# VH-VL binders against q7dma9r51to147: the designs that were tried, part 7

Target 1, 97 residues: q7dma9r51to147
Amino acid sequence: GDQVIYHCTVRTLDGVVVESTRSESGGRGVPIRDVLGNSKMILGLLEGIPTMHKGEIAMFKMKPEMHYAEIDCPVSAPENFPKDDELHFEIELLDFS

## First folded at step 17 (VH-VL)

Design M4
Fold by OpenDDE, look of step 17:
Structure M4 (fold): chain C 97 residues (1-97), chain A 128 residues (1-128), chain B 107 residues (1-107)
Amino acid sequence: as target 1 above (97 residues)
Amino acid sequence: EVQLVESGGDLVQPGGSLRLSCAASGFTFSSYYMNWVRQAPGKGLEWVSYISSTGSWIRYADSVKGRFTISRDNAKKSLYLQMTSLRAEDTAVYYCARSPERVYPSGITKYIFAFDIWGQGTLVTVSS
Amino acid sequence: EIVMTQSPATLSVSPGERATLSCRASQSVSSNLAWYQQKPGQAPRRLIYDASTSATGIPARFSGSGSGTEFTLTISSLQSEDFAIYYCQQYNRYPYTFGGGTKVEIK
């Protein structure tokens, strides 16, 4: 699979940050390093990231079945988070190889 | 007919405040990211701000950050720009513009910031 | 921010002739590039997006090409209604920046 490095911030429709890699949003400031198809990844990211180009910042909207509410989702939802809501993702693709 | 109509442009003194409005019609306003783009007289275009469909996500250009506030009322199909601490360089025609959506069969939607619908603009003049 | 540079600033073309407008990005914007047409007293109108995809209702004489940092808008046969200012804009990352514009005027 392809190697990807990206920042990601996830928000609910009411603006609550669910997850973030960015320090300004409570994250560690460390981008995610994944291998598409070989890493635990939200389905929407698996499908959305390939639509992006290196250096791109993209905004996505994902239905529940495309994120934490996916059947057998390999990624655990954060505590006290409603999995059945629509989410918005900001993804900055730093590297794609 | 898909339409955006801006209003609220006026002459104000430096340091003043002004609120612009944009009325949307002909489409499901609440589904779209909306933007403000401005154009100084005889100059080019400058993106000012965007707001997500529900207002959960907002971004500003550095030139207006801390001074301008973008907001929306989906029930009224309206977009707003509250401007404060206005400067001469804020003088411009202000356009509201729609970001289209790219819907993928997978169920994800990508927002495209190539603006497909524009209002006619409203002129803001900041002068002593 | 990504700086967009358009050239030439003014392009004089005769009706029926080919017009070629250039847009350069200070860093790669991939194919996330749009072109707009603006006539006096009017709002911009989107002509092209994704570098080469024509917007709905845009005449076939308009075409976009390029990727990365170099882009071109071509008007194959200039019509009287095509004399206007044209802007390129990247949407690869915010802030979403525009070029300075190219004025296409009648020779």
Scores: ipSAE 0.926, ipTM 0.961, lowest interface PAE 0.4, mean pLDDT 96
Fold by ESMFold2, fold request of step 19:
Structure M4 (fold): chain C 97 residues (1-97), chain A 128 residues (1-128), chain B 107 residues (1-107)
Amino acid sequence: as target 1 above (97 residues)
Amino acid sequence: EVQLVESGGDLVQPGGSLRLSCAASGFTFSSYYMNWVRQAPGKGLEWVSYISSTGSWIRYADSVKGRFTISRDNAKKSLYLQMTSLRAEDTAVYYCARSPERVYPSGITKYIFAFDIWGQGTLVTVSS
Amino acid sequence: EIVMTQSPATLSVSPGERATLSCRASQSVSSNLAWYQQKPGQAPRRLIYDASTSATGIPARFSGSGSGTEFTLTISSLQSEDFAIYYCQQYNRYPYTFGGGTKVEIK
């Protein structure tokens, strides 16, 4: 399992922020630390983060089944999260080791 | 043939307004982020704006914020740039440009803002 | 805003020679770097994206390398049709920015 450290901002398709790790977008300003294979992660991140290089900022569009509408999703959606919507996930990959 | 064709470039006075159009053909226009990129005569390239595939999410360069409005009509396969409060420094060839995407079998799409298709450009001249 | 600096401004080279063009970013852009060729009176054409991936239909003599802040476009054996201006562009962080260009001209 590789360790990944990243910021994530989730937006509706019209650009409205619904969740973010970034302080300027209402988050705590603390990036997420996950271990691929060990940490519970939504499918879209498991598929998307390996396509990225360290330092990359990427924008993904994810269908609901690739995030919190996945059957038996291992991660609980945040409160009032639009889990049935297609959403934009902007990821800044700070470290991939 | 995949093609982008700009139109609407003209000579306009400072403070004036102008609307640029870009007609797309040969690809599924509604699937792509679209961009405007400009080039002042004898100068380099400057990204101006993008608009999401649905038209709902938009970003602008600081130099044009509040003066330019990007829009699209997916049914007409057309991209637009409404320019107001034009200044001499807005004089440029304006290009319509497509951002390609990478679609994965899993159901995620990664957007790439390295423009793979460009129009021929349309010249906007802002002069008294 | 990330400033992209290209060098040299002009590169004089004979056909068949190797041309090496440099692009520096003011802060890391990871591998989100593209190269474009622009001939007089024409729109830019994308040569390279993801720092080193060749765009479809681009001759093998064009190659890109680098990551982070330092990038290179190499033309391994310059052809007569390669005399043009070359621009680098970062697309890692909004706003997306271009370098000032390197003009490759016949020596």
Scores: ipSAE 0.788, ipTM 0.906, lowest interface PAE 0.5, mean pLDDT 92
Fold by OpenDDE, fold request of step 19:
Structure M4 (fold): chain C 97 residues (1-97), chain A 128 residues (1-128), chain B 107 residues (1-107)
Amino acid sequence: as target 1 above (97 residues)
Amino acid sequence: EVQLVESGGDLVQPGGSLRLSCAASGFTFSSYYMNWVRQAPGKGLEWVSYISSTGSWIRYADSVKGRFTISRDNAKKSLYLQMTSLRAEDTAVYYCARSPERVYPSGITKYIFAFDIWGQGTLVTVSS
Amino acid sequence: EIVMTQSPATLSVSPGERATLSCRASQSVSSNLAWYQQKPGQAPRRLIYDASTSATGIPARFSGSGSGTEFTLTISSLQSEDFAIYYCQQYNRYPYTFGGGTKVEIK
């Protein structure tokens, strides 16, 4: 599969940060290193990242079924998080190979 | 007809404040990311800020960060730009502009910051 | 930020002639590049996006090409209504930046 390195911040419609790799958003400041198709990754990321170019910062809207509400989702929803909400994703694709 | 109409432009002194409005019609305003773009007299274009469909996500150009506030009222189909600590270099025609959506068969939507709809602009002049 | 540079600053062309406008990015923007036309007293109008895709309602004489750092807008046969200022803009990453513009004027 394709190797990817990216930053990602996820927010609810009311602006609450669900998850982030960015230090300014409460993350560790460390980008995610993963392999598309072989990792436990939510469907929306699997589908969205391939639409991006290296160096791109993109904004996505994802329906519940594209993230934690996905059937047989490989990733557990965060604590006290309603998985049936629309989420917005900011992704910076650092590397794609 | 899809339309954006800016208002609120005025003459103000340096250090002053001003609030711009943008009224949207002809499309589902609440579904779109919106932007402000400005153009100094006789100069080029400068992106100022964007706001997500619900206001959950906001970004500013460094030149206005800490001084300008973008907001929206989806019930009124309106976009706003509150400007404070105005400087002479803020003198410009201010445009509101829409970011189109790219919907993929997968069900995800990507926001494209190639602006497809623009208002006529409103002139802000900062001068002593 | 990504700096966009357009050349030439002014392009004098006769009606019916071909116009070629250049846009350069300080770093790769892939195909996330748009072109706009602006006439005096009017808002910009999007002509091209994704480097080479024509916007709805744009005449076929307008075409965009290029990728990475070098882009071109071509007007195959200049019409009287095409005399205007043209801007390129990258949307690969914020801040979203515009070129300085190329003024296409009548020769």
Scores: ipSAE 0.929, ipTM 0.965, lowest interface PAE 0.3, mean pLDDT 96
Fold by OpenDDE, look of step 18:
Structure M4 (fold): chain C 97 residues (1-97), chain A 128 residues (1-128), chain B 107 residues (1-107)
Amino acid sequence: as target 1 above (97 residues)
Amino acid sequence: EVQLVESGGDLVQPGGSLRLSCAASGFTFSSYYMNWVRQAPGKGLEWVSYISSTGSWIRYADSVKGRFTISRDNAKKSLYLQMTSLRAEDTAVYYCARSPERVYPSGITKYIFAFDIWGQGTLVTVSS
Amino acid sequence: EIVMTQSPATLSVSPGERATLSCRASQSVSSNLAWYQQKPGQAPRRLIYDASTSATGIPARFSGSGSGTEFTLTISSLQSEDFAIYYCQQYNRYPYTFGGGTKVEIK
């Protein structure tokens, strides 16, 4: 699969940051390095990232079945997170190879 | 008919405040990211701010950050821009503009910031 | 921010002639590029998005091309209603930025 490097911030519809790689949003400031199809990823990211171009910042809306509420989701939902809600994802694709 | 109608433009002195409104009709307002874009007289276009469908995500241009506040009322199908500490360089026609959605077969939706619907704008003049 | 540069600033063309407008980005914006038309006293109207996709209702004489940092808007045969200012805009990343515009005027 393709290697991807990206920043990701996830927010609820109420504006709560669920997860982020960005320091300004409480993250470590370290981008995620994944291999599409070979890394544990939520379905929405697996489907959304390939629609992006290197250097692009994109905003996605994902229904529950596209993220943590996916059947047999390979990624655990954060603690105390309502995984049945719609989420918005801001993705900055740093590298795609 | 899909439509956006801005209002609230006025003449104000530097340092003053003004609140702009944008009334949406003809589409499901609550589903869309909305933007403000401004145009100084005889000049080009400048993106000012966007707000997500529910207001959970907001971005500003550096030129207005800390002075302008974007908000929305989905029940009223309205977009707002509260402007404070106004400067002469804020003089412009202010447009509200919609960001369209791109829905993929996978079920994810991507928001596109190529604005497909614009209002006719409202003029804000900041002058002493 | 990504700086968008349009050229020429003014383009004088006769009706029926081909008009070619250029837009350059200071860094790659891939295909996330839109073109707008603005007539006096009116709001901008989106003509092209994704660099080459025509918006709904846009006449076939308008076409967009390019990717990365170089883009072109072409009006194959200029009509009287096409005299206006045209802006390019990148939406690859915020802040979303516009070019300075090209005024297409009658020769």
Scores: ipSAE 0.925, ipTM 0.961, lowest interface PAE 0.4, mean pLDDT 96
Fold by ESMFold2, fold request of step 19:
Structure M4 (fold): chain C 97 residues (1-97), chain A 128 residues (1-128), chain B 107 residues (1-107)
Amino acid sequence: as target 1 above (97 residues)
Amino acid sequence: EVQLVESGGDLVQPGGSLRLSCAASGFTFSSYYMNWVRQAPGKGLEWVSYISSTGSWIRYADSVKGRFTISRDNAKKSLYLQMTSLRAEDTAVYYCARSPERVYPSGITKYIFAFDIWGQGTLVTVSS
Amino acid sequence: EIVMTQSPATLSVSPGERATLSCRASQSVSSNLAWYQQKPGQAPRRLIYDASTSATGIPARFSGSGSGTEFTLTISSLQSEDFAIYYCQQYNRYPYTFGGGTKVEIK
């Protein structure tokens, strides 16, 4: 796959930030650099990022099976995270190559 | 028929407050991101704010941050804009506008800010 | 923010002629570009989204093209009801900005 560089913020439907790459939302402020098709990327990102263009900020809603309730999910949910809920994702695609 | 109907536009004094409403019908209101877009008389269009389908993710144009509050009531199929500290440059026709969705079979939905449904607008005039 | 610049400000076109409206973005918006028509006293109506996809119910004479920073709306055979102001709008990232409009006057 293609190389991607992106920021991502995940909120509950009630607006609680549960994960973010952004420093203002508790993250490291460092975008994720990855390759599409990486076995450690959740399905929601694998489906959502290809719909985006470089420089785009997009808003998604994802069913649980597309994030932490995914069959054989490659990442662990944060403690007490509402993994069975739909979540909102804001993704900023910095590079797609 | 899909419709959006704004109301609440009025003449107000600078520094005053006003609440706009937008009633939705003919579609599943709770599924969509909603927007306010305004147009000063004789001028172009300016995006003001969006609110997520549940009301929990909100963005504002810099020109209105801290003065305007967008909200929604999904049970009443209504969108609101609470305006405070109004200025002459807020004089405009205010439109509510719908962001369409792209629903994928996989279980993701992408929201598209190319507004497919617009209300008729409501005029806000801020003058002494 | 991404500045959208439309030209010309006013376009005078005879009925039956082709009208070509230009829109330029200050930075790439890829294909995240919409066109709207606004007739006097009315709300905007979306004509085109994704730069070139016609909205439902829009007459075939309206077409969009372009990508990146330069976009065109074409009305292939202008009709009298096409007198209006046309706006481009990017939705690559908030704030979602509009061009200043092109007024199409029928000669």
Scores: ipSAE 0.800, ipTM 0.915, lowest interface PAE 0.5, mean pLDDT 92

Design M4
Fold by OpenDDE, fold request of step 19:
Structure M4 (fold): chain C 97 residues (1-97), chain A 128 residues (1-128), chain B 107 residues (1-107)
Amino acid sequence: as target 1 above (97 residues)
Amino acid sequence: EVQLVESGGDLVQPGGSLRLSCAASGFTFSSYYMNWVRQAPGKGLEWVSYISSTGSWIRYADSVKGRFTISRDNAKKSLYLQMTSLRAEDTAVYYCARSPERVYPSGITKYIFAFDIWGQGTLVTVSS
Amino acid sequence: EIVMTQSPATLSVSPGERATLSCRASQSVSSNLAWYQQKPGQAPRRLIYDASTSATGIPARFSGSGSGTEFTLTISSLQSEDFAIYYCQQYNRYPYTFGGGTKVEIK
C-alpha cells in the first residue's frame, strides 16, 4: 500500500475536538505516518486520503459507519465519546508515496 | 432557485463596527460550509473567512483575524460577519459564497472551496 | 500563503478570436484550481474547477488546463458576452487565494 504522512483533527458537530495531531488543538504536533491498507486506521481516512493531493488541506464529513462506529473498527474511540454521531475531519496530506 | 442575499453594508468611520448578514434559500443551508469573500473597489478578490456547516470549524484570513467574527444560524438560514476595529482597507464589497459538497458512495463527503454560489454582495465603506 | 499570479493584466481580443489566459501559483496546488468570470456590477461566476472541469451551464468554448503551478483558461472563440475580468483561485490549502485577474477587452 501507499505510504502517507498527514495531520488530522477530528471534531464533533458541536466543535469538540475528538482527536488531533495539531498542537493548537491539544495534539503532540507530530503528523501520522501510515501505510494505506496495512496500518490500523479509520475507514473514512483510508478512503478519503486517496482523494487528496500532496500538500492539500481538506475538510471531510464522515458518517458513523465510516469512523469509530465501523464494524470491527481497528481504532478505539476516545474515552467517553459517543461514536454514533457524524464527525468532521481536517486532513493535511504532507506526503503520499 | 438557489440564492444568497447579503445585507448590512454601510458607511462607517475607522474603528467602527458593522454586522453583515447573508440570507440563503433554495438549498439545505445547514449542510454547507459558507464563506465571506471581499473585493475592494477596482481590485481583486480576497477570501475572508469560512465556517463549517455547524460552526465546528472556523478560519480567518490573517488580515481580519482578531477583528472579524463569522457565525451562522441554521434555523434562520443565515450567515453573519461581525466586523470590529474597521480600517480603511476593509472597504469592499462583501460576498457570501458557498463551498459545494463532493459526495462519495462510501459515505464520506469532501468540502470543496471552489465557490459555486455567490450573492450579489453588500458594500462596506470605511472612511472618516 | 500561496500567491497566485495572472497574466496578462489586460488582454485585447477581437470577437471570434481565441483568448488564452495564464495563472501561476507560487507553489503546487495540484489540480485544486478554479476560474471565475466577473462582469461589472456582478458577482463572480465559477467557470472551471479542478483545473479542467467545466461548471454546470458553462459554454463549451471555455476550457481549463494545467496542473501544479501553471494553469490556462482558454476561450476558443470569443463572444460579445465574454468581455469581462477573469480570476483564478487555488483551494489546495487555506488561506484560499485569488489571482489579480485578467481583463479581456475588445480589440
Scores: ipSAE 0.938, ipTM 0.965, lowest interface PAE 0.3, mean pLDDT 96
Fold by ESMFold2, look of step 18:
Structure M4 (fold): chain C 97 residues (1-97), chain A 128 residues (1-128), chain B 107 residues (1-107)
Amino acid sequence: as target 1 above (97 residues)
Amino acid sequence: EVQLVESGGDLVQPGGSLRLSCAASGFTFSSYYMNWVRQAPGKGLEWVSYISSTGSWIRYADSVKGRFTISRDNAKKSLYLQMTSLRAEDTAVYYCARSPERVYPSGITKYIFAFDIWGQGTLVTVSS
Amino acid sequence: EIVMTQSPATLSVSPGERATLSCRASQSVSSNLAWYQQKPGQAPRRLIYDASTSATGIPARFSGSGSGTEFTLTISSLQSEDFAIYYCQQYNRYPYTFGGGTKVEIK
C-alpha cells in the first residue's frame, strides 16, 4: 500500500498530552512512516489519514474503539493510558505516496 | 434556529482590556470547535483563534498570542475572548464562527475550519 | 503562514453578466479552500467549501473550481443581490488565512 509520513499529537479531552511525535510535546521530533494496509496502526489513523491531503494539519476526535480499545489492537498502549476515553488527535500529513 | 450572538465590543484606550462573549443557540455547542475571526474597518478577515469542543486544545494567530485568551463555558453555551494589552491594530469587528464537523460511522470526527455559522459581530475600537 | 492573494481587488460587472474571481495560495492547499460572500453590515456567508462544493442553500449560479494554488469563483449570471465582497480562505493548516477580498460592484 500507500506510504504515509506524518506527525501526530494525541491529547485527552481535558488536554493532557498522551503521545506525540513532536519534540516540543515530548516526542523525538521524527515523523512516523507507515504503509497503509501493512503497518500496525490503530483504526483511527487508518480511517483518518486517507481523509487528509499532503501538507494538511487536521484535528480529529476518536472514540476508544478507534484507538487502543480496538478489538485485537495491534499497537500497545503506554502505561496509564486512558484507553477507554475519546481522544483528540492533531495530524500533520507530510507525505502520502 | 442556529444562532451565534456576540457582545462586549466597546471603545477602549490602548493598553486596555476587554472581554467579548458569544452566545450560541440551536445546536449542541459542546460538540464543536469554535473560532474568533476579526475584520478591521475597510479591510479583510483575519482568523484569531480556535478552541476545541472541551476547551482543552487552543491555537492563536501570532498577532494576538500572549495578549488574548479564548475560553468557553459549555454549560452556558458561551464562547469568550479576553483581550489585554490592546493596540490600535486590534480595532475590528470580532465574529465568533463555528467549525463544522464531519462525523464518520466508524467513530472518528474531523473538524473542518471552513466556518459554516457566523455571528453578526461586535465592534472593538482601540483609540486614545 | 499561507498567503492568499485575490484578484482583481474590484470587479465592475453589469447584472446578468458573468463574474470570475481569482484566488492564489502561496503554497498548495489542495482542495481545502472556502469562498465567502459579505454584504455591507453583515457577517460573511459561506458559499463554497472543498474548493468546489456548494454550501447548503447557495444558488446554482455560484461555482468554485481549482486545486493546489489556483482557485476561481464564478458567478454565471449576476443578480442584484450578488454585489458584495467575496473572500477566499484556506483551511489546509492554521493559521487559517483569508484573501484580501474582491469587491463585485455594479458597472
Scores: ipSAE 0.828, ipTM 0.923, lowest interface PAE 0.4, mean pLDDT 93
Fold by ESMFold2, fold request of step 19:
Structure M4 (fold): chain C 97 residues (1-97), chain A 128 residues (1-128), chain B 107 residues (1-107)
Amino acid sequence: as target 1 above (97 residues)
Amino acid sequence: EVQLVESGGDLVQPGGSLRLSCAASGFTFSSYYMNWVRQAPGKGLEWVSYISSTGSWIRYADSVKGRFTISRDNAKKSLYLQMTSLRAEDTAVYYCARSPERVYPSGITKYIFAFDIWGQGTLVTVSS
Amino acid sequence: EIVMTQSPATLSVSPGERATLSCRASQSVSSNLAWYQQKPGQAPRRLIYDASTSATGIPARFSGSGSGTEFTLTISSLQSEDFAIYYCQQYNRYPYTFGGGTKVEIK
């Protein structure tokens, strides 16, 4: 696979930030680097990022089974992550190579 | 059948305030991201703001940030724009516009900011 | 922000002829490009999205092409109702920006 570099902010539908790479939302300001097909990623990112192009900022809503409630999810949910809820994702795709 | 109707445009003085409304009908309003887009008389189009389907995620153009507040009431199928500290350059027809969604069977939805439904607009004039 | 530049500002064409409208982005917007038609005193109407996909109910004579930074709207056989201002708009990232418009008028 392709290497992807992106920023991501995750909120509940009522607006609570549950995770973010952005410093203004409590993250470290460092984008995530993953390799599609090699890095452990939630299904929603594996499905959603290929619909994007380099430089795009996209808004997604994802059902629980597309994030940490997926059966045999390959990554651990963060502590107190609302894994049974639909969540909003803002993704900025910095690179897709 | 699908319709957006803006109201509340008026003549106001610089520094004044005004609240615009947009009434939606013919579609499930609570499913869609909504936008305000404005057009100064004889000029082109400028995106102003969006609000997420639940009202919990909001973005503004820099030109209005800190002065305008977008909100929605899904029970009333209504979108609002509260404007304060109005300036002459805010004079425009204000349109309510809908962002369509791209729904995937897998369980993700992507929101598309290529506006598929527009209202007819409401005129705001800021003049002394 | 991404600047959208349309050319020409005014395009004079005869009915039945082809009109070609250009739109350029200051950086790549991939295929996240829409075209709108606006007639005097009316709201914009979306013609094309995803650079080349026709919106529901839009006549087949309207077609879009391009990707990246260069885009074209083509009206293959201009009708009398097509004299209007046409805007391109990128939605690759906020702020979503529009071109300055191309007025299509009768020659």
Scores: ipSAE 0.831, ipTM 0.926, lowest interface PAE 0.5, mean pLDDT 93

